Miniprotein binders against C2 domain-containing protein 3 (C2CD3). Designs and how they scored, part 1

All scores and structures are predictions.

Target 1, 169 residues: C2 domain-containing protein 3 (C2CD3), of Homo sapiens (Human) (q4ac94r1171to1339)
Amino acid sequence: SSGLLDVGLRYRRSPRTAEGVLAARTVSISVQIIRACGLQAAAKALAEREPALQFSATVGVNASVTTHLSFLPQGEQRRTHPVACSFCPEFSHHVEFTCNLVTQHCSGEACFLAELLEFAEVIFAVYHENTKSASDIISIESCKEYLLGVVKVPTKELLIKRSGITGWY
Below, numbering starts at 1 at the first letter of every chain, in headers, positions and changes, except where a header shows other numbers.
F, E and O stand for the ipSAE by ESMFold2-Fast, ESMFold2 and OpenDDE, each averaged over both directions (binder to target, target to binder). V2 = 0.75 x the mean of E and O + 0.25 x the DockQ between their complexes.
Where letters were taken out, [cut] stands.
Atom coordinates printed by the task and the answers are left out, and those that the model quotes come from them; centres of patches stay.

## First folded at step 7 (miniprotein; from x36 with L24I E33Y)

Design j2
Fold by OpenDDE base, look of step 9:
Structure j2 (fold): chain B 169 residues (1-169), chain A 80 residues (1-80)
Amino acid sequence: as target 1 above (169 residues)
Amino acid sequence: SEKVFIYVRGDSFEKLWEIAKKVIEEARKLGLYVIVTYDPKTGTLIILVTGDSPEELEKAVELAKEIAEKYGAKVEVRRE
């Protein structure tokens, strides 16, 4: 796939309070999903297998992006609102993930967030959303989603760069 | 969030597409989000509009009807 995703990641420390640094047990990881481009190739590829997607592969996809941290439960996943009929969607989406500075392994051992971030990644999945046809209205689910692509951004750079991570992926 | 399905039927794909573009634009102005699907079997354009404001959703529906009428298209609405 030739598509690209413009994203920004930022590590935000809790403000130092009078109670000291130890009082701040959580930090925020800020994720910005700015825009995507070049989604047509992926859409066309899908349309080869799903003729119902031929329309979207021609005029534009209804794009949304899911975001989750690899070390967080799947339930912590976030999703953008859809952008209709575009191969170059502008999302302008911002989300923050609250992370504990210290977590516990199943063994009971303490694990610092820094250790997690060293090997973790932010996973972005770009989807096309399509409503079900009139013939399929009987189903409880109103929409079908199709994976256009996945982007994985390592979080290790958040430990080094105070300015965060920005770029096209 | 509330959802509204707008089904548009017209005499040509080109008209349907023009309707879709205009509805998308108006929905955006209202802070609503749209998913557009074309069903080639029935020749129907399906516009799913989502948002937090029922009032704005109703505005979108009315605008969609007006736009469709200008193009001689028929509109059916399903609220969820």
Scores: ipSAE 0.732, ipTM 0.914, lowest interface PAE 0.7, mean pLDDT 89
Fold by ESMFold2, look of step 9:
Structure j2 (fold): chain B 169 residues (1-169), chain A 80 residues (1-80)
Amino acid sequence: as target 1 above (169 residues)
Amino acid sequence: SEKVFIYVRGDSFEKLWEIAKKVIEEARKLGLYVIVTYDPKTGTLIILVTGDSPEELEKAVELAKEIAEKYGAKVEVRRE
């Protein structure tokens, strides 16, 4: 592990003043992605196999971070905007995941969110992004991304810590 | 979001990198998002700018042209 990510997690059973059964059945997990550091080592390792990354490994990566809760579909992941040419980007990004208090088990049976949080994780993936060359006619995407690292933060402490958790991972 | 590709070509990589640093900073002030890629095969610096404001995007394009001109670099702009 060679990089670090500064994040915060908070849990809120919201809303409490709303009128409606759906509002009483949801909670919010707030995720802050503050900054990263130490990305050069990962970028250099990738550049050994990918010459297109040599520039970024030298001067700084175009970093972005995806965030996903392990019990939600992968399509529910969120993504920061990129920070250009940095090995220690500041994201200052906030995202909220609205979760059902009662949700599906792996077998399809209902379970309470607290049971899922005991073993769940927030998964952060840090990517570098390159623009594809002007001569690339075949690609349907304008950029290519490269995984720099993955950070997983267990959610079980949210069950007992009302202020949430924060720190470097 | 709207995307603009700015291709910058010049005689010196060091000058291209100075142009990139200035464009990144100016785009940040305009609330725009940037990624910067260098293609050594063609000697081209590729600055991709994205944002929700067409007016601010166009300001960034004009700033990039002005900055690149000071360094004697050639600029081509492509809008998606």
Scores: ipSAE 0.635, ipTM 0.868, lowest interface PAE 1.3, mean pLDDT 81

## First folded at step 11 (miniprotein)

Design o1 (from j2 with V23I A60V)
Fold by ESMFold2, fold request of step 14:
Structure o1 (fold): chain B 169 residues (1-169), chain A 80 residues (1-80)
Amino acid sequence: as target 1 above (169 residues)
Amino acid sequence: SEKVFIYVRGDSFEKLWEIAKKIIEEARKLGLYVIVTYDPKTGTLIILVTGDSPEELEKVVELAKEIAEKYGAKVEVRRE
């Protein structure tokens, strides 16, 4: 009975031509971050070491979710907007990752996206955000974030499931 | 997008939380995003509101001032 994240993944391949089969093609991996629940346990654990979080552990966290596809650069990471004061936030967030069907390794070798997806995962990180504070309220300029949990969803099932992958993780 | 920081201080945590709940609800209706933080050392609620519409952000600021006055709380606003 821990925190859970309700997500969906889909894969769409571009149409092919015979002359373009080995050329770079784009596909989309569609990610839906629907909602989370059960975040209070992690919030309470954080609050044990940080008294400023007692409020959030009582009334609900300011939750947001980052999404990263493991074989893409970290700069391709996406983030939801925050949902204030909830242990069961609803994000209803959609993101598309555009990928080349044939890609290059650091060695220069080409590989098919399908080979990458066999071992890849979508990494979701759920954060609580506080407006950064100290003893001086005037100096509050940025937020401090606290990791509530990480969810990793393997992408290999996208290769065979037409409807994609959906559910709680 | 733009951000506004609303600092609310008062003598009752329960009143501060009631103020926050009203602001969250109204910001949601206006398509704005909210983060609420409580600093127990200063007894201050820090309400960060973000959005693309300066007009809608100012609506939430005015609402916060009205609600806080009703509860006898002090409000300070910082825009960035």
Scores: ipSAE 0.679, ipTM 0.886, lowest interface PAE 1.0, mean pLDDT 81
Fold by OpenDDE base, fold request of step 14:
Structure o1 (fold): chain B 169 residues (1-169), chain A 80 residues (1-80)
Amino acid sequence: as target 1 above (169 residues)
Amino acid sequence: SEKVFIYVRGDSFEKLWEIAKKIIEEARKLGLYVIVTYDPKTGTLIILVTGDSPEELEKVVELAKEIAEKYGAKVEVRRE
C-alpha cells in the first residue's frame, strides 16, 4: 500500500522493585501507534473487488490497527479503537506487552528474550471496518473488517537503541 | 462498552454525508468511537457509536436526531 503508519517502539525493563517474582523477570515492550496517512489508494483497490466499499473509498475509511508480536500467541494481539471516515487517522494509541526474559523451547531448552527479539517482528495490520448492511444485520455485534495493509517492524533494533524505534512505515 | 446504532435515511447522499460529519465531530468531542457504513441497497447511513457512558451516547443520539431533522432525514436508533 502507498499508505504509511507512524509508530514508536520502546524496550523497558521492569523495575526490580516490581511486585511479584515474575515482574522481576519480565520486560515491557511499549508500542505507540500515532497516526496513518494515504489510506485511500488501498481502499480504492479493495473497492474494485468489494463494491460495497466504494463509499469508504471516496469519503474515508473507518481505520483501526492491530498490533502483534511475532513470538507471542495470537491472543495477545491488541487493537486500536476505530477512527471514522478518514484516510489520515489519528490514533494516539499506546499499549505495552509484557515479555518474559527467559522462556523455554518445546525441547526444554532455555531461550532468552534477546534471542527472540533478534528475529522477531512487530506486525501492524491496518483494517477498515464496516457494520453489516441494514438488511443483513443478525446481531448488534456484526461487523466486517477489510485489510488495508500490513507493516512489519523488526525488533532487533530495540536491542541496541536506548531511545527505541520511531518512524513511518 | 455501550453501543448505539444510528440509522439515517435520506434522499441525498450529500445530505447524509453532511449529517455523518457532524455526528462524527460530536462523537470526537465526547471521546466516543464511531464506525460509519453506507448501505447502497437501502440508501441508509449506519453509524455505530461506542463508548463507556450511556449518557454520552445519548447526547450523540439526540444530536443525530436534531441534525437529521434539519436536513429532512429520518433516524432510527437501536441500543445495546
Scores: ipSAE 0.718, ipTM 0.909, lowest interface PAE 0.7, mean pLDDT 89
Fold by OpenDDE base, fold request of step 14:
Formats: sequence, structure tokens, C-alpha cells
Structure o1 (fold): chain B 169 residues (1-169), chain A 80 residues (1-80)
Amino acid sequence: as target 1 above (169 residues)
Amino acid sequence: SEKVFIYVRGDSFEKLWEIAKKIIEEARKLGLYVIVTYDPKTGTLIILVTGDSPEELEKVVELAKEIAEKYGAKVEVRRE
């Protein structure tokens, strides 16, 4: 069996603040990463190729989740903190992505957010993270990450559902 | 953020795992984040603890030492 990720997506109009007109030109996409489950199968699969992961495949992975909106730059990607030694991590993570109501194509043509959301998706990547071995020199990059799985949630339903999208994926 | 590496060496996998569980629990209570790695080449449990509060990190370190002693394990700590 494959793992699952419990997530929530909401479309929220940005309140008009002192920035006035600018605030009215943006909306927020709210993303909640609640929990995951069933990560052991993926961990075991990785451990077959990487014996160093056998421990994690037995007791639990150090799970973190990246969140990315497909139409936003890669730099807008967010990541949860890790949950140690669990195949069913509880993240309780919340993040908001600010989106312009109107953007421009490379050609200079206007593109509405609704058009983007029609074909966009929220991409979740679940990683296991290990530190380097005790024999290795502790460098700034002290950790190795391993992809456990990817979940893609279409954003088109945000255009019609006021309550947003919630569920297991 | 501050980082602390806790290296635990013991005579059994079971003991190392019990130590890890207790450290994870304490770190969670303090709002710290933990990554646990086992190095089979050296038989070492590596626990990376990350947080903003040096005081909270030290609580985890002290707990790790206490637990390790209880199980007859050795602990080495590196701070960044």
C-alpha cells in the first residue's frame, strides 16, 4: 500500500489593508498539511537500494513535506519541519501563498488567476531526511534527503468551492 | 536556529531505539525538531536537534545523557 497525505486548500480574498489598491489585486491560497500515513512501504523500497535506510524503514522516517504551486516560481516553495521517526507524522502545518489576480504572459498578454488555477496544481513532495554518517565530516549540508512520494492536487475546484478542498491524497 | 548533534553508542539496537524515543518525546514537548539517523558502520545513533532556544536544546542534551547512562550507552555532543 502507498502512503497518504491529509491536506487542505482554501481560496481567500486578501483583506483591504492600508495598502488599499494593492491588497485588492491579490488573493491568498491557503495550504494546510495536516498529517501523513503509511510511509513505511516507501521507506522499505528505498532501503532495498540504500541499506543505511533500514533503520528508518523499521522504526520510522524523518518526514518533511514541500509545498509548491505549479504556476509560482520555485523560490516560493515551502517546507515543513521534520517529524522524527514516524510513518504517520503529524505536521499541523499552515502556509499561505499570495497570488496576483492578474499576471502577464511572456508575450505581455494579461492572464487572470482564474485561468491559472484552472490548470494549476499544488505539488506536495514527502521526504525522508537523514544526517550524514558519524564518520563523515560535519559540513553545512549535514543532511541527505530521500523522496518518499509526490502528491499533486488540482486547484480548479478552488474556483467553485467556497469551503475549499480537504482530503487524503 | 541552533543545532546540536547527539551521538549515542550502545551495545544493542533496542537500547538505542529506546533512547531515541525518549529524546524525540522531550524535543517534541519543547517544540524542537529532530532528525534521527542510525549509522550501521559505526553502530552510532545520530540525533540532530534544531531549535531557536539554546536553553531548550540543552535540556534535550541533558536528558540524552541521563537516558544514555541508564542504558549504559555513551554520548557525544557537538554544537553548531
Scores: ipSAE 0.717, ipTM 0.909, lowest interface PAE 0.7, mean pLDDT 89
Fold by ESMFold2, fold request of step 14:
Structure o1 (fold): chain B 169 residues (1-169), chain A 80 residues (1-80)
Amino acid sequence: as target 1 above (169 residues)
Amino acid sequence: SEKVFIYVRGDSFEKLWEIAKKIIEEARKLGLYVIVTYDPKTGTLIILVTGDSPEELEKVVELAKEIAEKYGAKVEVRRE
């Protein structure tokens, strides 16, 4: 409740190729992650239990944002580059998700993208990232991430508003 | 993309933070991405810089050395 994320969503049908076949009919869901603000409260709360976060809770977090469409596999999530030492980072990041107009459920039944968008969400997760010290070499990753917050934006309005959805969440 | 780790050690948190602010600003101008971490156990400021241009990454490394010298801080660089 204390942090906000400024995002935009747009639904664009890809231009038809000369073939015009159903398999060539795709749609782009364009996601803009513009900026965030109000991250200090989350950072301070985490720092109360994590001494490694005391510096960042004081001067600003290394913020990045993951983006995931709820009906796509988690492995298709995307991630912004980090913005260092800020409680109100500017990302100015653009993500495109290419989807087929007709696709298949895990149950095997065909469905239209519109059916998925009726109940789907775009899920944004805001993280702080730290570089691991030499004493934390057990993990093979160079950075450790800490969740600051999650924002979920329903996609249903894309079905009725071609100009898209924008605002703070 | 390529990564460089810049480890800065000094006798004052305020000096380390001043060094970090200058490096963040210059990296931003060069289109590079930065993560800044402080390790209180070793008194070390860890500046991770990421980018696609080795030349611009090296510019930030050289800047970090120059700024740290002015503040009497020691620098170690690790390239991966």
Scores: ipSAE 0.684, ipTM 0.892, lowest interface PAE 1.1, mean pLDDT 82
Fold by OpenDDE base, fold request of step 14:
Structure o1 (fold): chain B 169 residues (1-169), chain A 80 residues (1-80)
Amino acid sequence: as target 1 above (169 residues)
Amino acid sequence: SEKVFIYVRGDSFEKLWEIAKKIIEEARKLGLYVIVTYDPKTGTLIILVTGDSPEELEKVVELAKEIAEKYGAKVEVRRE
């Protein structure tokens, strides 16, 4: 009963507006995180090491998903809102990543986005999130996250499919 | 974004879970986000409700109190 993530990826051209020469140099990669399922197995596995997670392993996890492109800085990572107490959360989350059509390597050589996408991945990390215990309320961080799983989707297919990529991973 | 912590203490796990389910449902209807945590050390259910509308958050708080009363549970609320 391994977990699965239903996602959609689309390559969109930036609208050509007369106002934005810069817009013509960028494209957007649209990412949809629709839903997940089968998260209980991962939760149970975590609960074996962390007894505090036994509750969540029984009734459902507070799931959220982080998304980032492998060739973008970590700061560009996005995260869904949490879905409480569910092993099959429905996120209906949409995010767009702006990408330059041309990037520069340290060598000064130009690299086209298409070249990057050939070997790039969209990386999804599914987390369970708990609040800190009542005894730890004084701490600055209100929540603690636990990794349930990671999904990596190659972006090479975005170069070929106009409709994008959709499916369970 | 505003946050409200709802701490629920009950005499059974089943009651706590029932309370949680109803709070989650209400929060969902209001477009609020919820994180539910059980603290086994204290036997406390911690429900973090996050949203942009203080009014909607208070609705959830009120509901939580009502539900808790129905199940004989105690509720403490902290606002941030």
Scores: ipSAE 0.718, ipTM 0.909, lowest interface PAE 0.7, mean pLDDT 89
Fold by ESMFold2, look of step 11:
Structure o1 (fold): chain B 169 residues (1-169), chain A 80 residues (1-80)
Amino acid sequence: as target 1 above (169 residues)
Amino acid sequence: SEKVFIYVRGDSFEKLWEIAKKIIEEARKLGLYVIVTYDPKTGTLIILVTGDSPEELEKVVELAKEIAEKYGAKVEVRRE
């Protein structure tokens, strides 16, 4: 394989109060992004067509990871801070996604979260980031990113696993 | 968060990379985040440091100037 990502996923329903309020209709999906490895092959492949990447393909990439749930809007994606010059970065990053038990699919129809999780995925994208050249560093965006890989982890096991799921993907 | 760009120019890639490694390690100790980019056309190493503490960012800038001087490299700093 050309690269792996070590992640953990957990699912928890919101606690209900004992005072008789309506049951909480939210859950928390917890995502741990622990580390990656094997990024050099992807970096070298990109560097064949992107000369700006040759340095990073030699010494290590500036790696970061985005996390997105397939049934949430793109604006809900999260991003780690970069780890400089490594092919085996340690992120030790944690994100929480708060979801409603009854939620909207991208089509606008309401459905139960369990129905969404049956077929949904957590999507991780691993990027390398470069600073734009000194001559063009006037942009609001000071970096350019290059996709190293995508990892998709199905969420259906969260419906049956007491402690969640974890491992390399 | 705060950003500082450190531009380092010199005659030797090995020299520039040695400077970068020291800056990466110091930034890590201070809880700062780093992106390192090399522009081979200008021989420039671009070190972007980000963090929430202006004081810690200035420590990295000071270190970068000291290390670059030791290696005979030129340094320019841009703050945002």
Scores: ipSAE 0.694, ipTM 0.894, lowest interface PAE 1.1, mean pLDDT 82

Design o2 (from j2 with V4I V49I)
Fold by ESMFold2, fold request of step 14:
Structure o2 (fold): chain B 169 residues (1-169), chain A 80 residues (1-80)
Amino acid sequence: as target 1 above (169 residues)
Amino acid sequence: SEKIFIYVRGDSFEKLWEIAKKVIEEARKLGLYVIVTYDPKTGTLIILITGDSPEELEKAVELAKEIAEKYGAKVEVRRE
């Protein structure tokens, strides 16, 4: 039994401007990360091999979620703020990905993006974070992350549904 | 945003966990973000608080000290 993530996806083109279609041809993909649930099972499974997680597997994890669009570089990923000590955190987090897709093709920029969306995914990774102990704080990294789960949502339905995609995954 | 580390030490894990729950709730009311970690080797509860408001961060530190004192716990604060 894996946990679930409640998300929403929406797609919107930027309005055209008198300065040119290439400058106005951007895509805004709106991603909402609303909440998660059922995280205890994943935390307990990890704690069997990682003693540092025993406390959090019992009382609740420090959850955060990264969001990445499969057709963008990994450096474009976004991250929620953490929610402490919960197995059903509420994030209420909203991010916008603005893609400036320009092309020399006979088809417009919209056709190229549609081809990307047909096979793309939004990838959500749910993490637990621990603060390193005072004796371990000699590096620049003050926290350690543990992957709890990954959720992948196909973007192809954005081509059809003007209202977007929403639900539990 | 600034990071504030609050190290809480006491004679009872149950007291430390009660302190953590209260600090999480107070930080939430102030619009701050919290990570709670327990180090069993030293019996230390580590509360990391982050946020964009230095004023609210300082309020959270004072509240954490008051809560911990009520439970007889010792507190050390480190700012980054």
Scores: ipSAE 0.694, ipTM 0.893, lowest interface PAE 1.0, mean pLDDT 81
Fold by ESMFold2, fold request of step 14:
Structure o2 (fold): chain B 169 residues (1-169), chain A 80 residues (1-80)
Amino acid sequence: as target 1 above (169 residues)
Amino acid sequence: SEKIFIYVRGDSFEKLWEIAKKVIEEARKLGLYVIVTYDPKTGTLIILITGDSPEELEKAVELAKEIAEKYGAKVEVRRE
């Protein structure tokens, strides 16, 4: 994709907390969504097929970012508030995902968080949002959103790097 | 979690865009979130403002009206 996203990931254990039938301890995976850049190219590419994006491709997009940890249900997805009319939005957004060290898959098998982190990813999706026209407002949603790009950051390095993972992706 | 829609019509896109930039700036000062859309068929700029404070939302509406009047633009407001 043509967009860049500045993010940070950190992992911390919480030994003072224990819960669940299958978990002895919980941990927190902290995600920082700092800023994005280069969104104009993506917006222009979409505007070739989506006339509704012509204005935003010219002056700046209404950007927001969703965050999903790949081994959690999609319903655990988080979302930043929008930043209006920018191709280089600054979000300065923080999310926390609470995870158990030992968890159970739908198959009923127990697995350790370390095993999940070896192949997992944090998935970021960058969207542009438009307000629907007056005629479109009859629908259950007042906005349309358009995917500008997807960034996936592997979590494997959290097993090794105590200070976390940070940078542009 | 309140939504306010501000519809702005004027005699030039450049003036509408200047109104949008000023409204975005003022809404940010009030801790509010903004989405700006332009409908070229009707020449209408749509400013959606959201936030958790009804007081700050109403301040933003009054500011948007004042800014738009300064540029000779017409404003309609819808609350949801």
Scores: ipSAE 0.679, ipTM 0.886, lowest interface PAE 1.1, mean pLDDT 82
Fold by OpenDDE base, fold request of step 14:
Structure o2 (fold): chain B 169 residues (1-169), chain A 80 residues (1-80)
Amino acid sequence: as target 1 above (169 residues)
Amino acid sequence: SEKIFIYVRGDSFEKLWEIAKKVIEEARKLGLYVIVTYDPKTGTLIILITGDSPEELEKAVELAKEIAEKYGAKVEVRRE
């Protein structure tokens, strides 16, 4: 058994503001992360290798989700806030990615966003987060993260569907 | 954002879990975010609360103390 992620994707043209023609050169891809479910199986699998996760595998994970477009730099990745102790977290998360209508290849050739979207994906990674043990508080980082699963949603359908994409993945 | 660590020590796992659930609920009401960890080596429940409002964070701490007291648990708070 694997978990599921309820997400929505929408393509929006940036509003043309009177301040500049530049607004017409970008569009927004809206991503909604609504909820997840069935995360216990993944947690149990992790707990087999990490006994410290047995608690979470029993009562619920502290889930967060990272989101990024495959053709954007990693720095554009976004992350939800964590939902504590649940195998069915509700995130109600919304993020918009601004994309240029025209980009440039390393060769200097122009590439249209439509071309990118044809082969692009929205990548979701679901993590469980634990605090470090009381004995490990010496480090600056407060938490450890564990990957529960990855969901990839193709963006090609955004080119055709005005209503966007919604569903469980 | 500010972070507060709440360490809860109790005489049973069941009590610690009940404390966790209640603290999570109260934190949610305050718009705060929570990460809960159980350290089996020490038998300690670790609750990390994060938020932008110092006032709400302190409210959560007080509520956590009250909840823990109902179950006879001891609480230690560390602020970052």
Scores: ipSAE 0.720, ipTM 0.911, lowest interface PAE 0.7, mean pLDDT 89
Fold by OpenDDE base, fold request of step 14:
Structure o2 (fold): chain B 169 residues (1-169), chain A 80 residues (1-80)
Amino acid sequence: as target 1 above (169 residues)
Amino acid sequence: SEKIFIYVRGDSFEKLWEIAKKVIEEARKLGLYVIVTYDPKTGTLIILITGDSPEELEKAVELAKEIAEKYGAKVEVRRE
């Protein structure tokens, strides 16, 4: 895919004055999804296999982006609201992930967040969403999603860059 | 969040696309989110509008009907 995703990542310690003992033991990873561009190529490629996507490949996709930290459970995944009919969607999305400074391995050994971040990734998946046709009433889900592309951003830079990570991917 | 499906039928693809663009713009002004799908089998434009405000959602529906009428399109609304 020739598409690009403009994102920002920041690592922030929770203030010690924050409510609860757990607040002192957690940090927040701030994720900003600003915009995407150049999504048409991916849409056209999908349309070759899925003729129902021909319309979207022509006029624009209904884009949304999921954000997942590789060391967090799948249930912690976040998703932007959709931007309709655009190959250059503006999301202006902001989300924060709360992470424990210390976790426990299956072996029972303590693991520091810094150790996790050294090898972790923030995984962004860009999707096109279509509503189901009136004939597909049987399905509980109202929409179908199609993967346009995946961006993986290593988190190791968050450990050394105070300003965080910003760029096009 | 609540969801409203708007089915728009017209005799021209170009008109349906113009309707879609205008509905998207109006929904944006209301802070609502939109998914647009075209069903080539039936020639139907499907607009899914989602949001937290029932009042704004209903306003969007009325605007969509008005826009569709200007282009001579027929509208069916389903609320979920």
Scores: ipSAE 0.719, ipTM 0.910, lowest interface PAE 0.7, mean pLDDT 89
Fold by OpenDDE base, fold request of step 14:
Structure o2 (fold): chain B 169 residues (1-169), chain A 80 residues (1-80)
Amino acid sequence: as target 1 above (169 residues)
Amino acid sequence: SEKIFIYVRGDSFEKLWEIAKKVIEEARKLGLYVIVTYDPKTGTLIILITGDSPEELEKAVELAKEIAEKYGAKVEVRRE
């Protein structure tokens, strides 16, 4: 069975306070990563190509999830903490992305966030993380990551649903 | 955050797995995050523990040593 990711997306208006003109020009997209399940199949598939992953494919992966809004720079990507040795990790992760209500294209034309959200998506990538082998030289990067799966959730529904988006993907 | 690597060598895969499970549980109680890796080349279980509290990290290390000892496993600790 393929893996699933339980997530929640919410659109929140920033309160208009006298304190910040910036607050009035931005909104927050709240992303909740609740849990995943069924990650074993993906792990086994990876292990076919990478025998070193056989252990994890058997007993459980060290899962983490990256979150990226398609219209934001890659640097705005966020990542959960890892959950060790589980095919059904519970993350209980919450992150907020601040978005400008109005952005400008290179042409100088204004683009409203609503327009962006119409065609945008939240991209979740689920990774398994391993440390380097004991025989390997300790380097700055101590871990290796392996992609287990990708989930893309359209943001267009955030424009319509006041309560946000929740579900398994 | 700080990182501590715990290298565990045991006489069986089953024991290493049991050690891993127990260490994960103890680390969870301390609010620490764990990555567990098995190196088939050396037969070594590698437990990476990360967290913001040096005190809690050291507690986890001690607990890991105790757990490993119960299973007759050898432990090496490296701090980064």
Scores: ipSAE 0.717, ipTM 0.910, lowest interface PAE 0.7, mean pLDDT 89
Fold by ESMFold2, look of step 11:
Structure o2 (fold): chain B 169 residues (1-169), chain A 80 residues (1-80)
Amino acid sequence: as target 1 above (169 residues)
Amino acid sequence: SEKIFIYVRGDSFEKLWEIAKKVIEEARKLGLYVIVTYDPKTGTLIILITGDSPEELEKAVELAKEIAEKYGAKVEVRRE
């Protein structure tokens, strides 16, 4: 992929409570989705297989970005609003994920969030969105999304970088 | 959020694209979000506008009608 996404990540612990580790404690993972660029190549590749995308591949895509933490359910993902007709959209979007310091595995066993972050990723998916034409009325939805690219940023650096991480990915 | 679909038809793709660019800019000024799609089979430009303010959404619709009128394009609006 030739496209890039400008993001920032920050990890902050909640103030300590009088309760011990067994009590639920919160951590905030802040994600900034600033902008993207270089989306035309992906759009052109999609347009080769889907004529309905020829317009967007020429003038710019209707871009939006989803954000998901790899250890959270997919339903916890967040989405930016779209930016129309651009190959270098500015999102200026902020999302916070509140997580427990001690979390549960699918087996029910407790696990420190720090242990999960060592191997976890923040997953960004960049989409283009079209409004369906009248000829596509069979679908119950008015729009169709097309994946332009996926960016995965490891969270392990958050454990050592106090001010967070930022940059193009 | 409310959704408004604006269907624009004309005899020139260039006119439709000019209308789209102007509507995108006006919607942006109003804090609204836009998706633009072109259907070449019908020659129709579809402008989907969304937002949390019904007042700003209606302003965008009126601006879109005025812009399209200046270019001699026909407009149909569907609200959801």
Scores: ipSAE 0.695, ipTM 0.893, lowest interface PAE 1.0, mean pLDDT 82

